# Miniprotein binders against q53ft3, part 20

Target 1, 195 residues: q53ft3
Amino acid sequence: MFGCLVAGRLVQTAAQQVAEDKFVFDLPDYESINHVVVFMLGTIPFPEGMGGSVYFSYPDSNGMPVWQLLGFVTNGKPSAIFKISGLKSGEGSQHPFGAMNIVRTPSVAQIGISVELLDSMAQQTPVGNAAVSSVDSFTQFTQKMLDNFYNFASSFAVSQAQMTPSPSEMFIPANVVLKWYENFQRRLAQNPLFW

## First folded at step 4 (miniprotein)

Design p35
Fold by ESMFold2-Fast, scan of step 4:
Structure p35 (fold): chain B 195 residues (1-195), chain A 83 residues (1-83)
Amino acid sequence: as target 1 above (195 residues)
Amino acid sequence: SVERLAEEIRRALEYVQRIYEWAKKLLEQGDVEKALRALRLAYKWAKIALERAQELGLTELIEEAQELIQQIEELMEKIRESQ
């Protein structure tokens, strides 16, 4: 019913049911993971009035799993992308004896999906400070990417008077790059998922 | 493709079947409430799978879903009568 995707890894499409309403995906070597995509396969929707709460778990300093709410998937929003790199913090804490408290944390994290009533889900707030990817966060990141690309490309701009003709070289007018940037930024502001 | 969707429906019905068997195990352990909740979930999923199979005209999956629904209904009825 669910899938889980990490960039550079094989997609997982078979969640483990650990309870009547709970499904989990294992994320080995989670320290190397920055983003996770959770999605419905599109074959079977949730029952009427229900959806899925998406949780992330990693072992804490005591080796106990701590489940943090990342967000939701529903029939109307069947996929979501989450930034989890900030949620793995807790290592290297500043403390006089912190470095001497060696906790053998397994390198396997989990994504959990809990099938819940939509009413109950509406009462919950995902972890905001832990770098959960919202539409706004994704838009901000994409805007920074656009700015970075435009600045990089513009740093190589030269006037026609400075150009040396070469049959094998290709050149793009700076004005075309600017128009592309402005168009993309406008579209992103209207709909972050237009791409 | 329809074949890929059919395969996904088959896996969904396999999951419902496993929930059903898991519920039977829970009953053997005396956890009647947990078993009933698992059966209710299985029933809902089986119903959704049936509707999806009907939309796609997949006769064998329709029959499989109907049979599984019947098995779930029969087990729930037996539990009700025994309580």
Scores: ipSAE 0.043, ipTM 0.263, lowest interface PAE 4.2, mean pLDDT 72

Design p3_
Fold by ESMFold2-Fast, scan of step 4:
Structure p3_ (fold): chain B 195 residues (1-195), chain A 83 residues (1-83)
Amino acid sequence: as target 1 above (195 residues)
Amino acid sequence: SVEELAEEIRRALEYVQRIYEWAKKLLEQGDVEKALRALQLAYYWAKIALERAQELGLTELIEEAQELIQQIEELMEKIRESQ
């Protein structure tokens, strides 16, 4: 029913069902993860009056999970982007996963989805700045970041005639950077989740 | 409106019925554990739909939900008996 995407990794489309209303995705090497996308596959909606609460957990020093509420997915908003890089040392929120006997591998984090009533979800507060409001907002942020990087890098560009010989330095042609930038912008415009 | 809510409940029950049929197919393929978990999920959704139909006094949907719940329960019991 759900998908989970991390930049630079294969998309996961098969959550492990650990209860009637609870699903998990494993995130190995979680310390290298900055953003995670959780989405519904589009074929299976939530039951009437229900949605999914999205949680993130990592193992504490004792190997016990620390669950934090990131946000929600619903039939009306079936995808969400979350920034998790700032949450790895945080305290857990109150959560429905606390009583579960879940076997964990050290250094593996999890995304948990709990199928809950919409009224119940409305009363819960996600942690800090985890949620990115929409794919459009994330795309705008990414475009601005790309523009900033390209402009900064280009400010150091010099013609071949202006180069000072240095055998310890490597040079990348500015045209290669421009082609990468244009390709990335085009792909991002076609599909914000292409990475 | 009551009409809109009734349609949402009907859609939910149709979805539960699809999960039930999928679980039966999984059983035929020998994937008993996955089928059982799918049936448990279907049961959960069917119970919610029943409760909502009862709150709204929608007798036809109450009957449909009860019938579906019975089918799910019977299949789950057969699975447990065979193990």
Scores: ipSAE 0.055, ipTM 0.373, lowest interface PAE 3.9, mean pLDDT 73

Design p4_
Fold by ESMFold2-Fast, scan of step 4:
Structure p4_ (fold): chain B 195 residues (1-195), chain A 83 residues (1-83)
Amino acid sequence: as target 1 above (195 residues)
Amino acid sequence: SVEELAEEIRRALEYVQRIYEWAKKLLEQGDVEKALLALQLAYMWAKIALERAQELGLTELIEEAQELIQQIEELMEKIRESQ
């Protein structure tokens, strides 16, 4: 359902489902990560009235996860870009992953996505330093490309659902996103200041 | 129906064309890196559209996808020569 992009790394499109409504991406060597992008693949929309709360966790000095709310993704806003470099020493926020205290090695962080009611999400406040300027050219480019991808994937999946008994199959191969990101990282390597 | 799938392929090719035009504008602005990335994404979408059109035997859409792929490849080669 979800993808996760980190500058300089291969995109992840296979989240670990840790509960019916909870998904996790691992971020190894997280101390080198400045930004993370979370997006919907477009093949499986949220049910009406629901969306995804996006959390970031890193291990503290004792190896205990510290969860922070970054923001949200919805059918109407299926991608979001977050700055995590300023959050690695922050205090944890209220989160639905409290019962899932997974101790990780010191250099592995996680992105968590919790599927929640939109009304519940509207009452939550993301941590202040996670916001990225919407005027930044890289942010605009990334969101525009991902929005177009989501629209195409969604349209194709809906049409296929009318014809096949198993509409949950992904019609746009995950490797298309991976190849797109490989090309992106190659270009980014030519200009390290891009981010 | 097959017609609904054909319409999705047509929409995909329209998106490819729009990305191609956007890439040309990025080149005019001197943003070669973003232009190449946009063209690579357009290329990938056009190839998927071609594959789907071939599976459905839609000859007109096959031809349209092949033409767009050729245009993308030609522009990418032009960019490479100017680097």
Scores: ipSAE 0.012, ipTM 0.264, lowest interface PAE 8.2, mean pLDDT 68

Design p5_
Fold by ESMFold2-Fast, scan of step 4:
Formats: C-alpha cells, sequence, structure tokens
Structure p5_ (fold): chain B 195 residues (1-195), chain A 83 residues (1-83)
C-alpha cells in the first residue's frame, strides 16, 4: 500500500504494521538523510473518507520515540516529500547547547503512517516547514530551477570566432551544458531525489 | 506488471489478517470498541483488495480476500449477538 524513498537507497515498499491503522518504515543512519518521500503504491487506495498522516520519529534523551507530524498523503494527493534534516535531535533547537547532545541509542529513525479519517486530518497542524507538499510539485519547482540555470549559463555562450585569447579563462562548450541539462531532467523525471 | 499489482494486493491481505488477529485478542481482553474499530477497518481494506483482485482476475487472491471477509463478518456478527 505504501512506499518510502530516500535518495541513494533502495525503495521500501514493505511497511511494518504496528497497529490496525499504523505502519512504519525504519530509517537506519538517519543523520545522513535530508529528504524522504512517502507515497501510495497505486493498487490499494485508502478506504473512502480516509487518508494517511505521516509522522517522523527519533529517540529522545530518554530513549523514547518522539513522534512529529510531517504532513499527509491521500488518494487525491498520493505522494509527499519531506525535509527531515532540521527535525533531528541535536540540531540546536531542542537543546540550548546543541552540539553537546550525546547519542547513546542506535541511529534509527522511523517514518510512521497513521490511517485516519480525512476530517480528523484536516484539524491537525504539521510541525515546522518540513513538508515540501508533493513529489510532483517538487519536480516542477526543480524543473523551473534547471530551466533558470540553463538559460543563465547559455546566455554566456559565444562562438569560437567571438572568443578572445585568455590564458586565465576557462571555457565550457555550450553543448556540454545542454547535455547535462537533458540528463538531469531525465533523472528527475524518474526520481526527484536522485541527487 | 500484473505480478507487481498482485504483490501489493497480497501484502494488503496480510495486513488484514494481522488486524483480524489483533481484534480477536482485543475481544479476549474485553475491549469491544477497539475490536469493532479494527474489524471495520480490516473489512474496508479486504473489500478493496477483493475488488482489485477481481478486476485483475487473480483467482487465488479473490479466494483469500473472500475468506478473510467472511471471517471478519462472522466475528462482527458474533460481537453484535453477544451484546
Amino acid sequence: as target 1 above (195 residues)
Amino acid sequence: SVEELAEEIRRALEYVQRIYEWAKKLLEQGDVEKALYALQLAYKWAKIALERAQELGLTELIEEAQELIQQIEELMEKIRESQ
């Protein structure tokens, strides 16, 4: 029913069921993770009137998991991308002396999905600004950024006839920039988090 | 592929089976409200899985889903009658 994707790692599609309406994915070595994508696999939708509240947890100083609401996935919006790097313990916001935190528990966090009524989800407020809304929205934003960069870089293109000799200047053929742009676009279409 | 679709349906039915077992334990502990909530959720998932299996013509999964739905319905009826 659910998937969880982290750039550079194998996609997880086998959530561990911990209650009738709660599912989790383990995130080992979570300190190296900046973004996670949670999505519906597409064959089994949520029951009518229901959706999934997406949570992130990590062990606190007492060894207890601290669950924070990141956002939601629904049949109408079946994927969402979240930035979790700023939510980890020891980032300074949870402790006045930040880096003085001692991590004695295993570095394993969890993504939790709680199946809830849509009406109940509408009354909840996600923590901070972790949610990036959806994979599609993120991809669109990234495509616009790529277009902006490519247009900017291409604005400096000159023919060999227009070049002045300069030993200290480096030049990149415009075609190399185009090739990179096309390659990046293709990769983004397949996996927005391949970076 | 059809096999990937079948795998998702199979996993959903595994989740339903676990919910059914949890509901039975909740009943043994006297938590009727929680048991009914669990069974109602299991029923909804099982029906979705059945409809998908039927659309894809996956006979084994159709049979598994039907069996789970019957077990869920029987337990819900038993709860109703015992109240």
Scores: ipSAE 0.750, ipTM 0.918, lowest interface PAE 0.8, mean pLDDT 77
Fold by OpenDDE base, second read of step 5:
Structure p5_ (fold): chain B 195 residues (1-195), chain A 83 residues (1-83)
Amino acid sequence: as target 1 above (195 residues)
Amino acid sequence: SVEELAEEIRRALEYVQRIYEWAKKLLEQGDVEKALYALQLAYKWAKIALERAQELGLTELIEEAQELIQQIEELMEKIRESQ
């Protein structure tokens, strides 16, 4: 149902269900993480009127988890990018994960998703610096992706004279698209904000 | 892949089962409102899982989803009758 992406790491698609309505991704070596992408896989949507509140947790000086609300994912906004680097020394907030027996190890943070009513989510306030303006970030991501694709693909464009006769069209070899996609995925995996 | 999708559906149904069990516990605790909410969530997810399983022709998962849906419906009806 949910995926989690950290730059330079394999995508996580298997969240641990820690409660009936709560899911968790482990983030080892969280100190090196700047941004996290949380997204719906598209297989199972939220029920109507529901979404996911996304939380970040890290161990405090006492080893106790500190949870902070990062933002939300919904059917209408199925992905979000969060900056977590600046949160590692922040204060905890109210969270739904409080009494849960979550196994914690040193240097491992967690992304928690709580399935909640949209109306309830609207009453919550994410930590200010965490939400890379999700709409803006997604828009920027999409726009940069498209621009990157266009720039890359256009560099390999061939005229129709070089292809089958068609008077006024430019062609891009299919392998160029594949190469772009592979490169883009690699770069995205290395740094979700590489653009 | 179909296999990956099947696994996602399976996990979804596992979640549904857990939510269903949670709803039962909530009822035992006297929290009927929260139990109903949990069951509604479970029901909706189970229906979605069923539809996906049907689209992929996954017979075992279809049957599992149908069974869970029936259980949820029965419990919801029981709650309504008790009110």
Scores: ipSAE 0.020, ipTM 0.265, lowest interface PAE 6.8, mean pLDDT 76

Design p6_
Fold by ESMFold2-Fast, scan of step 4:
Structure p6_ (fold): chain B 195 residues (1-195), chain A 83 residues (1-83)
Amino acid sequence: as target 1 above (195 residues)
Amino acid sequence: SVEELAEEIRRALEYVQRIYEWAKKLLEQGDVEKALRALQLAYKWAKLALERAQELGLTELIEEAQELIQQIEELMEKIRESQ
């Protein structure tokens, strides 16, 4: 039903269900993440009158998860991009003179999706400037994502002469990746919201 | 892509089944109102999954969705009779 995308990482499409109306994606090494895209897969819509409230959780200095509302996804707006880098607050726990020895919590954050009535969602205010407000900013992020993915995939490209037969593995020709990149880039240039 | 769509529908039905199981636990805990809300969510999503499976002609998933919808309906009716 839902997907979660971070630039330079594999897309996640299998959320972990943690309650009757709540779903979670894990984000390991979240300190390196600036933006997260949350979207509906398009196969099964939200029930009429319902949508998804999108939350972000990171470990606090006390080791407890802190859930912050980032925004919403609905059938009418089935994808959203969020800037999470500004939400990683450390100012309250910082001190001017050297850090004391502390046991740091693992760097794993979560994106949560809570399925709620649209009327209920209308009563809530997302934190800060989490939602990316301009199409230009979103297009720039998406273009960087495209470049990042193409470069990542290409970094694993090998000539046929370098390949060792492995019947248990699947391989995709580099030209297929290039064709995907060219097609997506062309579509994005014409309509940034085609996806 | 049909296999990919089938996988998404199957996963949606797995989510719905877990919602149904949570609803039963909520009933055991005496939280009838929350259980009914969970069942209503499960019902609506199961119906949407059924509709999609029917559009794609996925017989196995149609049968699974119908079975699950029937279970949800029976539990909701049982709750109504108890009121």
Scores: ipSAE 0.651, ipTM 0.878, lowest interface PAE 1.3, mean pLDDT 77

Design p7_
Fold by ESMFold2-Fast, scan of step 4:
Structure p7_ (fold): chain B 195 residues (1-195), chain A 83 residues (1-83)
Amino acid sequence: as target 1 above (195 residues)
Amino acid sequence: SVEELAEEIRRALEYVQRIYEWAKKLLEQGDVEKALRALQLAYKWAKFALERAQELGLTELIEEAQELIQQIEELMEKIRESQ
């Protein structure tokens, strides 16, 4: 039913069921993760009127797991990208996983999915800077960022004949930047999650 | 592939069966309302799994889904009669 993807890692499609309406994915070495994608596989939809609240948990300064609401997935919006880098520890939330008292292994975080009524989900507020973004909106943002970076870097391009040797500076050939940009753009178009 | 879709349906039915077991435990604890909500979720997901299995001609999963649906319906009826 659910999938979880981190750039550079194998897609997880086998969530561990921890309650009648709650599912989790383990995220080992989560300190190296900037973004997590949570999505519906498309084979089995949510029942009408229901969706999934997406939570993130990692050990706080006391070693206790703190569940934070990141956002939602629904039949109408079956995928979402969440930024987990920079989330503040210690900002607990009132969450349906609270009664479970699950203790996590150090360096292993979890994504939790709680199957809930859409009406209940509408009354919940996602925490902090984990603002939900669709794959499409994130791809658009990423493309604009790539364009901005390439244009900025290219504005400083000079020919070899114009270079003054300086041991305090490094230079990158403009054609290398162009090749990187073109390859990244093609990869992004084929799979927005390849990074 | 059909094999990958079959694995997804099989996993969904495993989830449904576990929900069914949780519902029975909730009934034993006297939480009838939560048990009924769990059974309704299990029922709807089992029905979706049945539809997908039928579309793909996966006879073993069709039979498994039908058996789970019957068990869920029987338990829901038992709960209804006890109220």
Scores: ipSAE 0.720, ipTM 0.909, lowest interface PAE 1.1, mean pLDDT 77
Fold by OpenDDE base, second read of step 5:
Structure p7_ (fold): chain B 195 residues (1-195), chain A 83 residues (1-83)
Amino acid sequence: as target 1 above (195 residues)
Amino acid sequence: SVEELAEEIRRALEYVQRIYEWAKKLLEQGDVEKALRALQLAYKWAKFALERAQELGLTELIEEAQELIQQIEELMEKIRESQ
């Protein structure tokens, strides 16, 4: 149903259900995280009239979780990018996760999704500067990741004349990587959640 | 891939099952309103899971989804009758 993506990390597609309407992703080493993408996988949509309120949790000075509303995802806005780096010192707000015994590791932050009525969501105010734009932002985010990967991979590219014979190693032509990149971009343009 | 989608549907149905069980617990606690809300959510998600499973021709998941839908409907009806 839900995915969570951090740049440079594997996508998370298995949220922990902590309540009938609440799901949680763990974010280890959250101090190094600037942005998080939360998105619907496209398999199961929200029921009509419902969406997801997205919260971020980090431990406070007492080790207690502080939850902050980042923003929302809906069928109409199935992805959102959130900046969390500036929230780590913020104060908590009212949140739906407070009464839940969520097992936490001190070094692990959490992204929580609360499935709620759209009308109720409209009455909530996310923390400022957390929410970046929806699907377009996700596309841009993914594009940047792809660009970074391509740039990284291409940095190792050598011409055939520059290759050192190594029978124990396999080589992938750079044009194959390029082709993969182009195909990925095309698919991304068609559907940012094609995977 | 179809396999990945199947896994997602399976997980969705697991969530539906959990929501259903939570609803039952809520009823035991006397929170009928919350239970109904949970069941409504479970029902809708189960329906969507069923549709996706049908689109992919996943027989086992179709059957599982149908069973869960039936269970949810039965419980919802029971609650309505008790009101």
Scores: ipSAE 0.023, ipTM 0.278, lowest interface PAE 5.6, mean pLDDT 76

Design p8_
Fold by ESMFold2-Fast, scan of step 4:
Structure p8_ (fold): chain B 195 residues (1-195), chain A 83 residues (1-83)
Amino acid sequence: as target 1 above (195 residues)
Amino acid sequence: SVEELAEEIRRALEYVQRIYEWAKKLLEQGDVEKALRALQMAYKWAKIALERAQELGLTELIEEAQELIQQIEELMEKIRESQ
């Protein structure tokens, strides 16, 4: 259903469910994070008439969680990029996570997703400078990740003449990797959430 | 891959099962309205998961989704009858 991505880190797709309508991702070492992408995985959409309000929580100086509304994801806008650098000082805002206090360790922040009716979401006001970019920026970021992976994998390519016999190792022809990359890139261009 | 799509469907059904368990707790606490909203959301997600599993021919997930849908429907009907 939901994914959460930070540049340079493994993508998270296993949100922890903390209430019937509330899901969280942990963000360790949050002080080093500039941007977070929250997105729908594409196979299981929100039920009709529903969407997700996206919150960010970090521990204040006393270790208490401070929740801020960053924005929304919906079936019509299934990914959003948020800039969380500069959200150090917050207020004790009212939010659906309320008394949850689900911050676990001092250096760990959380992304929260509250599944709500679209009409309810339309009445909410996000923090003014959190939402940064749309699907286009997510597509560009994903494209760069694909490029980086292909370049990394290709850096290990050797011709058959250069190969040392290694019966226990598995090899994938470089051409197969290139074909996968081209197909994925083409599909991503047609539908950024085909995966 | 089909395996990755199957994993998302499986995880969605795990969430649906947990929503169902939360709905039962809400009923025990007397919050019928919140329980019904939870069950309605779980029902809709379970139906979506069923449709996707059927499209992919994933028999085990089809059966799991159908079982969850039946359990959700039965509980919602019991709640409505008691009102």
Scores: ipSAE 0.643, ipTM 0.885, lowest interface PAE 1.3, mean pLDDT 78

Design p9_
Fold by ESMFold2-Fast, scan of step 4:
Parts: structure tokens; C-alpha cells; sequence
Structure p9_ (fold): chain B 195 residues (1-195), chain A 83 residues (1-83)
């Protein structure tokens, strides 16, 4: 279902499952990593109404993982690029003496994916501006246009009881508009560049 | 290729099987709400995997997905009965 890519490394497609809704990818030698791509493989989407919250973790001075929310992947936005280079240098910056005392620590980080309800994800704030993608702007614009068109077209719908027979007018069933909207959303979710 | 698609479906069913096992453990611990949430996720993913396997004509994966769906449905029904 999920993939994880780092430039210059083999792609990972076998996430380790650590809970009923949580999956992780290991990132050894993470100090050399600037960007990570997290994506859906395309065959098995998220269940309807759900998506994945993407986290990054690194070991602190005690070797304990410190998790930070990077962003999200969803059926509508099935890939995201995250900049993690700035997040690594945050360890011990609160106390310089503490950082100076770190002799050796494992150089392994993790990308975590938590499967959550879309409504729940909408209320969470990712760290800084870690996620950037030109495809995101096109996807968001297209989704907004689809919503606008559907709402506009639906505003003209009338019940059979309200219709006055008019041989000069054409009527489009509301179900046809809804079907088109749903089909377009599906296509956009699978391939944001299908147009 | 079909082989790569089949591999993703197999892995998804492995995840579903593990979610099902976690759901049973949650029920044993008395966490019915979390168990039901886990079973709903497992059910939906198993249904998706079944549809994909059917589209590709992958008989072995179709059978595996159907067996998992049946087990999930039986456990969910048992939970509903105990409402």
C-alpha cells in the first residue's frame, strides 16, 4: 500500500506494521537524508474517509524516538515530498551542554504512517513547511473547482412536483451531475494529472 | 505488471490478517471500541483487495480475501450480538 523513497537509495515498499493502524519505514544513516517521498503504490487505496498522517522520528540523546508530524497522504493526494534536513538539527538545541555530551547514538530514523479519519487529520498541524509539491496546488485547485461546479449545478435542481412542462428546455438529472463529480474525484485521486 | 500488482494485494492481505489478530487481542483486553475500529479498517481493506484480485483474475488471492472477510464479518457479528 505504501512506499518510501530517498534519493540514491532503493525504494521501500514493505512497511513494518507496529499496530492495527500504524506502519513504519526505517531510515538508516538519516543524517545524510534531506528529503523523503512517501506515496501510495496505487493498487490498494485507503478506505473511504481515511488517510495517512506521516510522521518522522529520530533518536534523542537517550535513544528514545521523538515523533513529529510532517503531513499527510490521502487517496486525493497519494504522494508527498518532505524536507527533513532541518528537523535533525533540533536535537538538544534547547540545551547546548546536553548536546555536547552526546558521544554516540544509533543513526537510524523512521517514517511513520498512521491511518486516521480525514476529519481527524484536518484538525492537526504539521511541523513548519516540511511538505512541498507542485502537484498539491493543482489537486487542491481542481478539487475546489469540482466542489464549486457541483454546488452551482445542484442549485438549479428542482423536484418533479416543481417542474412546468416546457418543450424548449432541456433538463439534466441531478444524479448525472453527481455521478460525473464522483467519477472525476476518483480519477483525480488515482492520477492528479489525468487531464 | 500483474505480478507487481499481485504482490501489493498479497501484502495488503497480510496487513489485514495482522489487524484481525490485533482486534481479537483488543477484545480479550475488553477494549471493544478499539477492536471494532480495527475490524472496520480490516474489513474495508479486505474488500478493496478482493475487488482488485477479482479484476485481475487472481484466484488464490480472491479465495484468501474472501476467507478473511468471512472471519471479520463473523467476529463483528459476535460483537453486535453482545451489544
Amino acid sequence: as target 1 above (195 residues)
Amino acid sequence: SVEELAEEIRRALEYVQRIYEWAKKLLEQGDVEKALRALQIAYKWAKIALERAQELGLTELIEEAQELIQQIEELMEKIRESQ
Scores: ipSAE 0.654, ipTM 0.880, lowest interface PAE 1.3, mean pLDDT 76

Design v1
Fold by ESMFold2-Fast, scan of step 4:
Structure v1 (fold): chain B 195 residues (1-195), chain A 83 residues (1-83)
Amino acid sequence: as target 1 above (195 residues)
Amino acid sequence: SVEELAERIRLLLRMVQLWYELAKELLEQGDVEEALRALQFAYQLAKRALEKAQELGLTELIEEAQELIQQIEELMEKIRESQ
């Protein structure tokens, strides 16, 4: 139902379902991650009146998980960008992942998504430092997005090929994605309006 | 081939959708300047996708591109009105 995107990494589209209403993504080497994008795949919408609360969990110095509320995704706002670099030393927030509060591998963090009633979500306050700040230049931002889109396209192509139920359904060949990305990146680097 | 070009257009349109969604999130977080940059980039990509779809006569892709362009224009206008 969900995807998780980190600049320079392959898109994760296969969340681990750990409860009827709870999904997690593992983030290995999270110390190198500044931003995470969480998004809905667009294949299965939330039921009416429901949305997803997005949590971030990192291991503290003792390996104990610290869960913090980052924000929300809904049918009307199906993607969200979170800055996690400032959250590694914070105190935990109230969270629905109690059963998952066990010692974690030191370099692996998690993104958790809890499907909740919209009314319940409105009562919650995300951590203050989770919001993306305009700190990066346009060039740096654009480059990160290009990397993310290439990873997304590659992940989409794989998912499409694996889930093909009918002969009439079209596939995106891996070589086409790669060549298109390289040509697009070259053109964009010369003039953003060129492409 | 026409099919390979159609696949590139579909990838462009998906990228446009991701830029659009990213721009909405940046607006919610108060990053108006970066949101506008994201929308401007989405707009340029959508225009390019539309031109290519029109050259190839791919009606479904033409309609998808036009719909995305309209959504982008509406959001840009909303931002302009709120300034």
Scores: ipSAE 0.005, ipTM 0.167, lowest interface PAE 10.6, mean pLDDT 67

Design v10
Fold by ESMFold2-Fast, scan of step 4:
Structure v10 (fold): chain B 195 residues (1-195), chain A 83 residues (1-83)
Amino acid sequence: as target 1 above (195 residues)
Amino acid sequence: SVEELAERIRLRLEMVQLWYELAKELLEQGDVEEALRALQLAYQRAKRALEKAQELGLTELIEEAQELIQQIEELMEKIRESQ
């Protein structure tokens, strides 16, 4: 299964399955979001030759969803950080009288994951430069945190799967996330080079 | 650079927001002690972010840190008042 993380919000680990090969996370109040992290929980790998295409969807001025390809996750690269602030309705052509100055009330965007053949994914081009650079210390720190969380969450999910074998029904309790974060911060404070 | 340090402060404030949301969820689950721990962690990090933002004269980040500190303090007081 998949997880979705937005800073300032609880991590989502229970994607809604909308088709055999398609999963969705809701992002309410998406206009306040700068980055979205998508990762695999490690409880179930992709079948050989397959991976996940990650999409971002927001409502246009008519309320119709606009889907954009952000990137990919695979068994070899099970997590990715995406910058979506430039992909929201920062586009806008406004009439001289402000007729198009329609204040976008908080609305729900979505992250979609489509399980696809790796060959098919190789033929697709993600929009703009949504994937963040590994050179940024901000990105490096976030990726290191996510890797630590991914390993922890995978370990937890595997142990819990013995009692609840359906991965799509699983979610990580908030106190487990908190204890992981406490441990990570403690280790970082003791060794600043950890990340 | 100042911009790189500003980005670090923004990341810290985003993490403070995450701790605050975790605390609220823990309260809904009835885990008052864990919620207080999350709030204490949020408080400490927000205070440090405020100090760094003040050192750099970053008014927007100073205001954000102060707002988060206020929200954390208000929630902690409500928990205390509920006994």
Scores: ipSAE 0.006, ipTM 0.174, lowest interface PAE 9.7, mean pLDDT 67

Design v11
Fold by ESMFold2-Fast, scan of step 4:
Structure v11 (fold): chain B 195 residues (1-195), chain A 83 residues (1-83)
Amino acid sequence: as target 1 above (195 residues)
Amino acid sequence: SVEELARRIRLLLEMVQLWYRLAKELLEQGDVEEALRALQWAYQLAKRALEKAQELGLTELIEEAQELIQQIEELMEKIRESQ
């Protein structure tokens, strides 16, 4: 039902169901994550009057989970971008003994999605500055770039690519655009919401 | 033809503007790393457009490319300043 995307990583579309109404994604190496995108896959809508509350959990210094409400996804707003960099545990401000710190191994955080009544969700307060925007702007930008690339390529009088490109040819816009498009096409096949 | 080459340069500059707008949006969202990647692509494309416009003596496109390069450099400097 849900997907979870971290910039620069492969998308996750197989949430672990931990209860009838609760789903989680594991985020390994979360100390390096600044933003998380949560979205509905679009094939199965929420039941009438229901939506999804999105939570972020990280282990504290004692290994206990600390859950924070990031925001919501609904049938009317099926995707959201959340900034989690300000919510990370023990970053600088919580060094024990001042400047000293215990060696920290990369740890696993979680994104949790709780399917809740819209009325219940309206009574909840997300942590400040966590919600950033929807992913629609990236999808629209991606479509515009594809259209622009197609127009550019179609106008190109050069019929063939070089077999052995010189260093000079590596900086030709057509070659740069083609390399970008190949990478983009590959990632789009995996997840159209990547960015 | 010169007209065909000018059309290609205009499309390339339009792509530069699209990457630049994305970079601005990413900065508003606090994603500095991805914004810099977008600006790097914009920069490379803009410099190539400038090179081609100069080779063909297309004054209007030379000026447009130079203006975009300046905007990209200013934004990159602003980002570096804030880090």
Scores: ipSAE 0.015, ipTM 0.300, lowest interface PAE 6.7, mean pLDDT 65

